# Designs tried in a protein design chat: miniprotein binders against SET domain-containing protein 9 (SETD9). Part 26

Target 1, 299 residues: SET domain-containing protein 9 (SETD9), of Homo sapiens (Human) (q8ne22)
Amino acid sequence: MPGRLLRGLWQRWRRYKYRFVPWIALNLSHNPRTLRYVPEESKDKVISDEDVLGTLLKVFQALFLNDFNKQSEILSMLPESVKSKYQDLLAVEHQGVKLLENRHQQQSTFKPEEILYKTLGFSVAQATSSLISAGKGVFVTKGLVPKGAVVSMYPGTVYQKYEPIFFQSIGNPFIFRCLDGVLIDGNDKGISKVVYRSCNGRDRLGPLKMSDSTWLTSEIHNPLAVGQYVNNCSNDRAANVCYQEFDVPAVFPIELKQYLPNIAYSYDKQSPLRCVVLVALRDINQGEELFSNYYTIVS
Key: E = the ipSAE of ESMFold2; O = the ipSAE of OpenDDE; V2 = 0.75 times the mean of E and O plus 0.25 times the DockQ between their complexes.

## First folded at step 13 (miniprotein)

Design H5 (from F7 with E32Y; at its last look DockQ between E and O 0.67; V2 from the best seeds 0.00; counts 0 for: pae E 1.8 > 1.5)
Fold by OpenDDE base, look of step 13:
Structure H5 (fold): chain B 299 residues (1-299), chain A 84 residues (1-84)
Amino acid sequence: as target 1 above (299 residues)
Amino acid sequence: SKVRVTIEGSDPLKIREIIDRAIEIAEELGGYVYIEIRYSGDRWKVKITVEGLSEEDAKRLAEEIRKIAEELGVKVEVKIKPEK
């Protein structure tokens, strides 16, 4: 009966209203802080694409090195120059640690959040939002997020303007709309989860994962892949982060693609993989919730 | 056992209800769900594949999906295949 879908939609609406584009649009007049004005000539980028890329490579390389012993199959497929690079990086890391600790360090793999903290000076995680009606939020769990830092990634299936998202869109609060009308479905449940997994399975090259699917689980390998849970700012909660679009360059290291929390819906890869990152608008202290400015208005 | 569901129809809301319920039941049974969505002319064609089920659970899933589809008046084809 269509009434079950409508009830499910209504319950989702109540829990996720702060992420629904229709709700934001209806509340724009009441929440002027949710708007960002961007000059028409200005690229709506807070940081360069190079800074985004540099941050992602730094984090993903640290994650890869931390799990290096589990990467044997991937390593076997890599050029010798790339293998040697990672071996050299591990040797330097282990020399630095051996100088500090005379102890038999069992190769203790750190948690992804601990790697994030060691790499960027902060960590983030999903928790219950301070906005009770918003459900989940994202918090700085450890350290200080400096202004201009990449603080999260918006995970999900990437749809071009012409691609069918109709089924996935029904009652989905986790669809992000890019300025160019690319859509990202960051829903970790139901049809959206299954679509993402299907695309992930399609694009997998043996041991080489071309995207992270762990954001759909409790065992997140990319600790940045929680951006879909960032709540929008309000009159009571000013934005401390913004969204920034990032196209993954063709030269992105194949061994690090396993940490990209995005995948194209289509197999026809004529377009670069669109990611969306969240960038800190100010310094954000430990224990603060992330609040996004969702709407960019070109003035 | 592997279950393959093919849904065909023009009513996207009914098709979505079948998809949602099929995913829910398949995940409750511990199955691994894949989906392919296509639009062709005037109709949707959705293929759901569920892997990792027992023969019993595959039969149960198949029957429940058939029942849901009948209740909604949507054409579905459900095939069970042994996992090789």
Scores: ipSAE 0.716, ipTM 0.913, lowest interface PAE 0.7, mean pLDDT 85
Fold by ESMFold2, look of step 13:
Structure H5 (fold): chain B 299 residues (1-299), chain A 84 residues (1-84)
Amino acid sequence: as target 1 above (299 residues)
Amino acid sequence: SKVRVTIEGSDPLKIREIIDRAIEIAEELGGYVYIEIRYSGDRWKVKITVEGLSEEDAKRLAEEIRKIAEELGVKVEVKIKPEK
């Protein structure tokens, strides 16, 4: 029974491979950059945009409350209704922790990965891949990931379809191509890192950070932001996650934008910020590595 | 000290080599790097700003950038300024 879903996903990828081989071969011979993209058969969303948004808000709110002591400058810029919301949420959490806590346990701020586990019932992290030549991979480190859960986010600088992307694309295996031609550069090194950081500084409004830059460092604040290290599926390793595109709505809470691991290269008032989440295609057990369906074009 | 580098040209590979070298040296020296990239009329214009360097390190960075730009035949302007 467990193999039938995975066999169905393998058949979908196999059919996609045959359908697009001529296009891929042409692009490989003339494309000056490395691209990741998903099959059109995976075009349909596994979960609604509302469910993606709800999950991200839940996780980001928990991360914000966990780091509340460092948020005073941001809070001073927010409406009193928003400040009181977080103060009320803290009061409820402290009551719950006090009632359930052993009196000999420490009262300390939790690590971001512990917040993820407490919020979603699982944690993920990057580690050496189970594939010998793949380098890094992403693993479920705690808990069970239910089918349809948002498991990770693909970080990086977002380029609109017609924007120039020159330098960053050369020799860059972390370029992700969305279905409509939007590109995300998930490389956390070199020029890609500097471009992202520059855009992050450009868009900052005093204490208000408009994106998360910590995915570029060894101490990430959003533990979901490891999706660029999820490896491709193969005949021996069936996909257990898929990519799903998500446009951030205009009403997204400004104080939580600091956890979005994406930023637009150029501001376009007519386009929302594109994010990409990874969604579980089945229940995924503790210790399993994540594998996705995508195709990489190398130039 | 603050180092400001302006690069103009039409050859993206040569410009990329200068950018990569500038980032490499700046990070070795513990500087913070910011970059703006513009493209117009088949020409690239790149502005690199490196903050948080000593005066000695800023001079080293400027020398290395001028050297590689000269070798590649790429026009650059390099300025060193106090940060405040």
Scores: ipSAE 0.506, ipTM 0.856, lowest interface PAE 1.8, mean pLDDT 80
ESMFold2 (binder alone), look of step 13: mean pLDDT 81; pTM 0.770

Design H6 (at its last look DockQ between E and O 0.37; V2 from the best seeds 0.60)
Fold by ESMFold2, look of step 13:
Structure H6 (fold): chain B 299 residues (1-299), chain A 88 residues (1-88)
Amino acid sequence: as target 1 above (299 residues)
Amino acid sequence: SKVRVTIEGSDPLKIREIIDRAIEIAEELGGEVYIEIRVEYSGDKWTWKVKITVEGLSEEDAKRLAEEIRKIAEELGVKVEVKIKPEK
């Protein structure tokens, strides 16, 4: 049996290698002429960094409280002022549960998408795209998205200028290029997945996770972390979201870092962690698919 | 058992092939895979240094993974070091 398993893997590798050798060589050269293109009127930020931060903190706090019974080890490591904040917030939540008898005995956690809906007034999820042969897309599954809302985050490992992304870039359509040349690898498969997991394990401090690795799995904790599956706009589909870059401030609550779907490739803390959010360009109705205004142009 | 693979060389496509194969086999065996990649420039050439760690394998599966990696590295002419260590 063990030789049969290895032989099957070996045969699949050899067949795959010969059939797709050209794709392995794609994106071998770094081209400094690569430009991010957005519509001219969308080159400025739609909402302030403070509004992005406020939204993320609100969502991450709600996710944390939803799983509070599983956070006891993390709480024991936090300053008393921080623990007191969550105790106060839970006291208000417990009072609300008593007022709503339907939830009087709820010791179970809600699904993360339900928490998103309760927090922002809408939910999003990935599903088969409305575009034929586009693969996956992201849809508003519940509620209404107001113009200017943060609706998603682009997950992945963050690379500074000239950090070694060469292997990861081969045949990888999920690399996001920021305006200043910072790259985010949003691929949830293969070497990209392993690199992200390695950085996550490297940075973990006991029970404290410094990033969210669950976007790589079937059981996600941050439902915003589906942005790599948002399709680009086209003549047939007008953009309804745009990408907005956001640097995580140094003072970011450590207990909430477990929900950040980004992690720096380099362990050195010389630059703030770059995140990318998707922001609604207009009101977006339930059932609509998200389409972005991002383009990559090479010459 | 824990398997550690160290790869060093100047042909990144051959190294990537070993990385991909190691990940594929390790995941099929139920191992957890970790990787560290460095690149250095010296003497007008690029040298790639890769360390792969696979945890959570039985001793039998660890030996099979190590044998497969050594075999593909030999076929590609890439120098590798493969060590099997007990965990914790």
Scores: ipSAE 0.600, ipTM 0.879, lowest interface PAE 1.4, mean pLDDT 80
Fold by OpenDDE base, look of step 13:
Structure H6 (fold): chain B 299 residues (1-299), chain A 88 residues (1-88)
Amino acid sequence: as target 1 above (299 residues)
Amino acid sequence: SKVRVTIEGSDPLKIREIIDRAIEIAEELGGEVYIEIRVEYSGDKWTWKVKITVEGLSEEDAKRLAEEIRKIAEELGVKVEVKIKPEK
């Protein structure tokens, strides 16, 4: 009788429907007021899609310029106008550095976190959460995060509403659910890791990576790609970030797609690539842990 | 050597267990694991078709992985096809 197993699995899947359904169930018992039901009508993104895009382009361009010498193969495939743009940007950066370079050490390449700090005025990293039960958390490691800043990205495989995520969903605490029912599997282990890598390999165009897979490793190229470790707010830990959905525009620079920590499960590219970013609800100081509010998914 | 595992069945929990163990063993052997998951619906039955590919293994490790997966699949009563191919 196939319907009972599917119902039991669908009931389990309903229990894993949010990364933190156990935590929602626990927190729902204590403070009903922190359930901001964002009414369906409050489509009001905390920041515009343009601001999200502008931030991502700024960060990814800075990462690309920092690793420019490793981008030769990618550059060879780009239009001359795009190559010239990056050469001009490097020339300006080197002129700016030469004016400062009364100090000898040309560090030829910075760490991605240092690039993030130089670009946005802050850095973020995963560390042990202040919540003992949570394991990992995400912290502001350097600088000040201003209110409205993109502070992280939720990495992972993007599933449309009807795509088969069943296997990946079993015991997976890293499935994010968008308002429209799009799912993002941010698990960096086991089947979820393998699925992401498989999709990444599928979509690769020679030297052109269409997504970042380094978030599955210790050597993260996109320092924002840690949003799957942001813990939830509690009664003792107010949310300082929210989730915001962001569809990657079709015109997104192909050379910068290598930093997108998301990939579509399906090859059918009719839908834009859904990303989820975390946006600061207030200024966040150095050393603070990021805490999200689940119900502040801003579409 | 490349190992290709094809799993076909209607019990998704048993299939998931084979997938998890296959990934674990393949990663322990230093293999690169890839997966394709398909679900087919025929009238009243769901059939899962899973293709695991493990690359970067020695011939010996490929044989070991293949045998371990066959054993796990037999224990679970799931039909699997395991093929070893030389990496070109």
Scores: ipSAE 0.751, ipTM 0.920, lowest interface PAE 0.6, mean pLDDT 84
ESMFold2 (binder alone), look of step 13: mean pLDDT 80; pTM 0.757

Design H7 (from F7 with Y34W; at its last look DockQ between E and O 0.52; V2 from the best seeds 0.62)
Fold by OpenDDE base, look of step 13:
Structure H7 (fold): chain B 299 residues (1-299), chain A 84 residues (1-84)
Amino acid sequence: as target 1 above (299 residues)
Amino acid sequence: SKVRVTIEGSDPLKIREIIDRAIEIAEELGGEVWIEIRYSGDRWKVKITVEGLSEEDAKRLAEEIRKIAEELGVKVEVKIKPEK
C-alpha cells in the first residue's frame, strides 16, 4: 500500500533533518529563513551562467595543470591546439615560479584544496557540522569567499522527471530537487554510490572520464564536490549560500569533464548535464560553516 | 570471479533490501559493484554485477543473495562466471 511506504520514508527522512526536500517542506512554517522569495520575472540566478562556467573552467584548468604529468593518456587523445594551450599555460606558470624561487623544487603537485585556494582565494572542506544533529557540514577552511563566488558543487547522479529514482530515493537524504523537477542524488553510499559509479563507467571513453567519481572516496579530485554536505539554514543560522542550477554547455572541454561531479542517469545525450552550484550570498570568512537557503519561492 | 545477480519483482521494498544487502556483502568482500535498474510495465528488473572476487567469495556472495531472496520471496537469478 503506497501510504505505508510514504510513512516509512517520511519517518526515515525525519531523522535527517537539515538537508532534505521533504523535511524542509514539512518545516517551512518553522524555518521562514529557509525561503528565498524571487520575483516571477527574475531568473533565480545570483550570478550568470557565464560566471559559473568561467569559475568552473578556471578551477578545472588549474586542477588539470597541477596533475599534468598524470594526464599523458588524456593528452594523447586531444587535438594539438589543446595540447599546445596547456603546454603554454604550464610554461607561463613555471616562468612565474622560477622568477620567485631560485630553487630546483621538483614539480610538487599541490593538493586539490591548495589549488582551489590559489585559484579562487579560498578553500572549502567537509568537517563535523556546528549543528550536532546535522552530522557533517562544509566549512571555509582557508581564505575569504567573496559574495557571488561559486563555493561548492552538489555532486551526484542526475535524473530527469521521467527517470526511475524510486529505489535510490528510499531513505535517501541526499536527493536535491531542481525547480524544473530534475533530481540529483548526492548520496555517496550504498545503491546511490553504485548507480553513480555504474553511470560513470558506462560513459567513460578509455582514459577520458566524463565525470568525477572521486567525490565518492576520501581522495577528492574536485574540492568543490562537497555541496551535498552543506546544511540548510535555520532560525539560528542564516543562509550564507544558495543553490543555483547550471547546465553544462556542449562545448565544455572534454579533458575537464573528469572534474564534473555529476553524471546523467540515462545515456540519452539530448539533455545538457545539469549541475547545481552553491553561490555565496555574502562574504564568508575562514572558519565559517556554509548554510544554504534551499527553497526558492516565486512570489 | 564475476557474480551476476538478476532480481525481478513488483515489490520495490523487498528488491531494495536485496540490493542493499548484495552491495554490503560485495563491498565487504572487496568486490567492485555495478548496477542496472530497469522498470518494465509492472515489474522491476535489477542487474547487479560484482567483479574482482575470488572463486570462494563469489560462491559465498551468491549463496547469501539466494538465501536473502528466498527469505523475502523474491525471484533472483545468480550466476557465477570466471573472470577471463
Scores: ipSAE 0.710, ipTM 0.911, lowest interface PAE 0.7, mean pLDDT 84
Fold by ESMFold2, look of step 13:
Structure H7 (fold): chain B 299 residues (1-299), chain A 84 residues (1-84)
Amino acid sequence: as target 1 above (299 residues)
Amino acid sequence: SKVRVTIEGSDPLKIREIIDRAIEIAEELGGEVWIEIRYSGDRWKVKITVEGLSEEDAKRLAEEIRKIAEELGVKVEVKIKPEK
């Protein structure tokens, strides 16, 4: 196709000021690589929002308790009822092991991946994909994933439908498009990385981190936050996970927000934070690579 | 030293090239990068802050940013501030 139409759309958009749909215009006026979107038949959720929330709270609480001795500044900023909750949980959860260890500063903490396994019965990690030339993929490294389990999260900066993701999206294969037009930039490098980190610093309240920035580093704290590396299904690799959108409810515990691998580009109190989880479509065995039913538009 | 870069313009591709170069140089020098991006009136306004640089490295970053901005015809403001 001729480039005239693409340039005409870009100039028309700039001329008429009432347009804020830059992703489509940028992809049409540039050489786009991929655009991921969820097929219409996948808009029905495999599990309820309550089940997603329950799973995330269970995992994030376990991660928080595992690192409790390093959370003291965060706890001092929380209401007394919340501090009492965690003190009670530690007393109950550790009562069986306290008699054997009886230490507070001992290095008895587990790696985040081990906490995931102990909490959900499985763990996942990125590794070289089993697909030729696909680069990275995500694998079940330990345990069995039951059908309907939340196995991963798609990290990144969240842009509302009309917000300007407008120049980070150029040539960016990690843009995830939600069904309602919300975009998530899951790229862990370059400008995408800096934007996410800057939003994370913007929203920080003293020691309270309002999102997880460690998915951008080599030492991740939320082991679910590898979803940007899950490859699409293909003719020889049937999908075993699907993407499911989840809006974080207002009652989400503030001290656990440090594990959410998503952050809103605009600090807008009117809309909930969008997350995207990956949900198992069947039982998935140890050693299997995850493949999504997500469709990718390739130029 | 702290470097603050303000970029204004209507061409996101040119602005992105400046941002990408600034991030690349800042990371090479060991600086920590912060960015704020706004869009209004058909123009972008980008504020980049780089912290943790020596005075020499801050001057190098500023000169490289001014150079690429001049080559692209994009107006930038670059300020170097001491960190206390």
Scores: ipSAE 0.594, ipTM 0.886, lowest interface PAE 1.4, mean pLDDT 79
ESMFold2 (binder alone), look of step 13: mean pLDDT 80; pTM 0.762

## First folded at step 14 (miniprotein)

Design K1 (from F7 with R38T Y39R; at its last look DockQ between E and O 0.51; V2 from the best seeds 0.63)
Fold by OpenDDE base, look of step 14:
Structure K1 (fold): chain B 299 residues (1-299), chain A 84 residues (1-84)
Amino acid sequence: as target 1 above (299 residues)
Amino acid sequence: SKVRVTIEGSDPLKIREIIDRAIEIAEELGGEVYIEITRSGDRWKVKITVEGLSEEDAKRLAEEIRKIAEELGVKVEVKIKPEK
């Protein structure tokens, strides 16, 4: 019954047209603001890979410390020097809190969004987009996002240029394309969700998760893992964020890999894990929706 | 009980329809779904594994997938295994 499938695809297309690559490509001529111009001499990076890494490590360490009591199995597999480092960090945090809290009940754990706010000075969340036809968007919910801040991550399964994504691509508006032709499937439903969970299960080392799968749920552990819901800019809505590619270094802390919202489709590739972060192009106030430039044109 | 579905064919749209329906039914039954996709030339091989089902739900899932595959004219092998 081809007519019901086509109607379902068309309804999904209407809801996600602002993220759908073919729609963007067809509307590029009408929406010149959707293009980011990068000078030839500038690496297509707004911030250094070191600044990206530093931000991710800072956030993921704060998430790990906030949930430390649930990390006992992971901690048991870590070197003593790493365990001691986290114990010392907790001791310092508890001393700081005891000096401030002559007052009420120690909330033993904060929400991930509250940890993000305490760590970076802002929080982000999914909400209904200001664009009526876009469905979901991403907003600054609290604080100020400074220019150059990592404000989100694009979650999903990472495909190398020649890896089979055919089935996952059918009617999928959440495929991000990197400059080198690496693809990230940020779809949280159907086959894409199942593929991600399959890869996550494959790469799991006992208690050590090699990626976050909670972005597929309502209970996200990494509050940055919402970048697939950032809408593209338009003539009426200038971009305030851009995409930046980031390869996770081999030395990335194994206990913090559980917060990486990306996983490689194939295990056998010694290629670094590609992430895509969203970086603020300007200061972004509380209550603003995030709008991205989807295409970077190197001029 | 564990259900293992193996789909083989050259029509990717029909294979995709079986995958989508298998995922939908398995999630409705509260099963955990896993997938492996391989390609050999023009042929696709898809393995779906559903875990956490009762014996009854596993039988139901298996029969529904067989029926869908027959209606589409796609070769499917469905095996039910006891969870150890």
Scores: ipSAE 0.763, ipTM 0.928, lowest interface PAE 0.6, mean pLDDT 85
Fold by ESMFold2, look of step 14:
Structure K1 (fold): chain B 299 residues (1-299), chain A 84 residues (1-84)
Amino acid sequence: as target 1 above (299 residues)
Amino acid sequence: SKVRVTIEGSDPLKIREIIDRAIEIAEELGGEVYIEITRSGDRWKVKITVEGLSEEDAKRLAEEIRKIAEELGVKVEVKIKPEK
């Protein structure tokens, strides 16, 4: 009978369509792991812009205070109210450290990754990826990363739509494409490195640097600026971080801009500086490699 | 000494080869490299500045850049100036 046969085929078709559509994408559309429908940026963010800003300010302030010897000229250029704030913080830190330690027995300046650990409760660093052919990766080296934490930043030169991205895009796997078409070139070699350095020198105001150029060197000052080495997720490696775009607000402290690992290609005051952070999708344990959901979409 | 290189042309692969070679040599010599890239229609204009070289190294860099540009059939302007 055709009724019985057609009903059986229709029931199998129903089961097949649910079998080939990821259940998680339909039930977790607010926080999808492997499939993303992006209706609006504000609705798709894992954490608020205020939380991103707060985290960056906390880390950058700790880095600033740790590198006190370098900062004396910068402090002289700041408004007295801001200068007094840092002088008070330095006086408390200076008194406690100087009274209780001998230089030969303790470091007077901690490594940036140690400051990251002291500030956020975890450290990250580059190492050989657990994926055989992937080259470099980024690992949690110490501590535990809580869900929703800012874990890393994607460094590089920021290009607005229609700006000339030349030749840097040829054979360059470090081009990050924002949802609105803004591009970030995170390559730390060759022409990309030179372009970033050129923009950094262009925007400098005496001792005040408007971006971090140290991510291009062997001694990085902002330990978050390793995001270009975070590998994409795969069937065997579920994503544990996602990318989140962040525009730097006008209130961002000028003395802390030296730690932002991004700079605009053109000197255009019309648009805020775009940054991209990596945010933990779950708790991430010590020793785990970071994997992102960028370019891994199952439809 | 400061070396300034100006490259104009419409073939991005040939221009890229000159840029890559200039950066490689300049970094080997310990120079600081700066670059500005602009586009007008189908033509590209590239300005490279290398600072912090000895007079000898600046002449070596300029000679190498002129050599590869000639081999590729790309016209370049290379100037050497003393730093202030």
Scores: ipSAE 0.578, ipTM 0.878, lowest interface PAE 1.3, mean pLDDT 79
ESMFold2 (binder alone), look of step 14: mean pLDDT 79; pTM 0.745

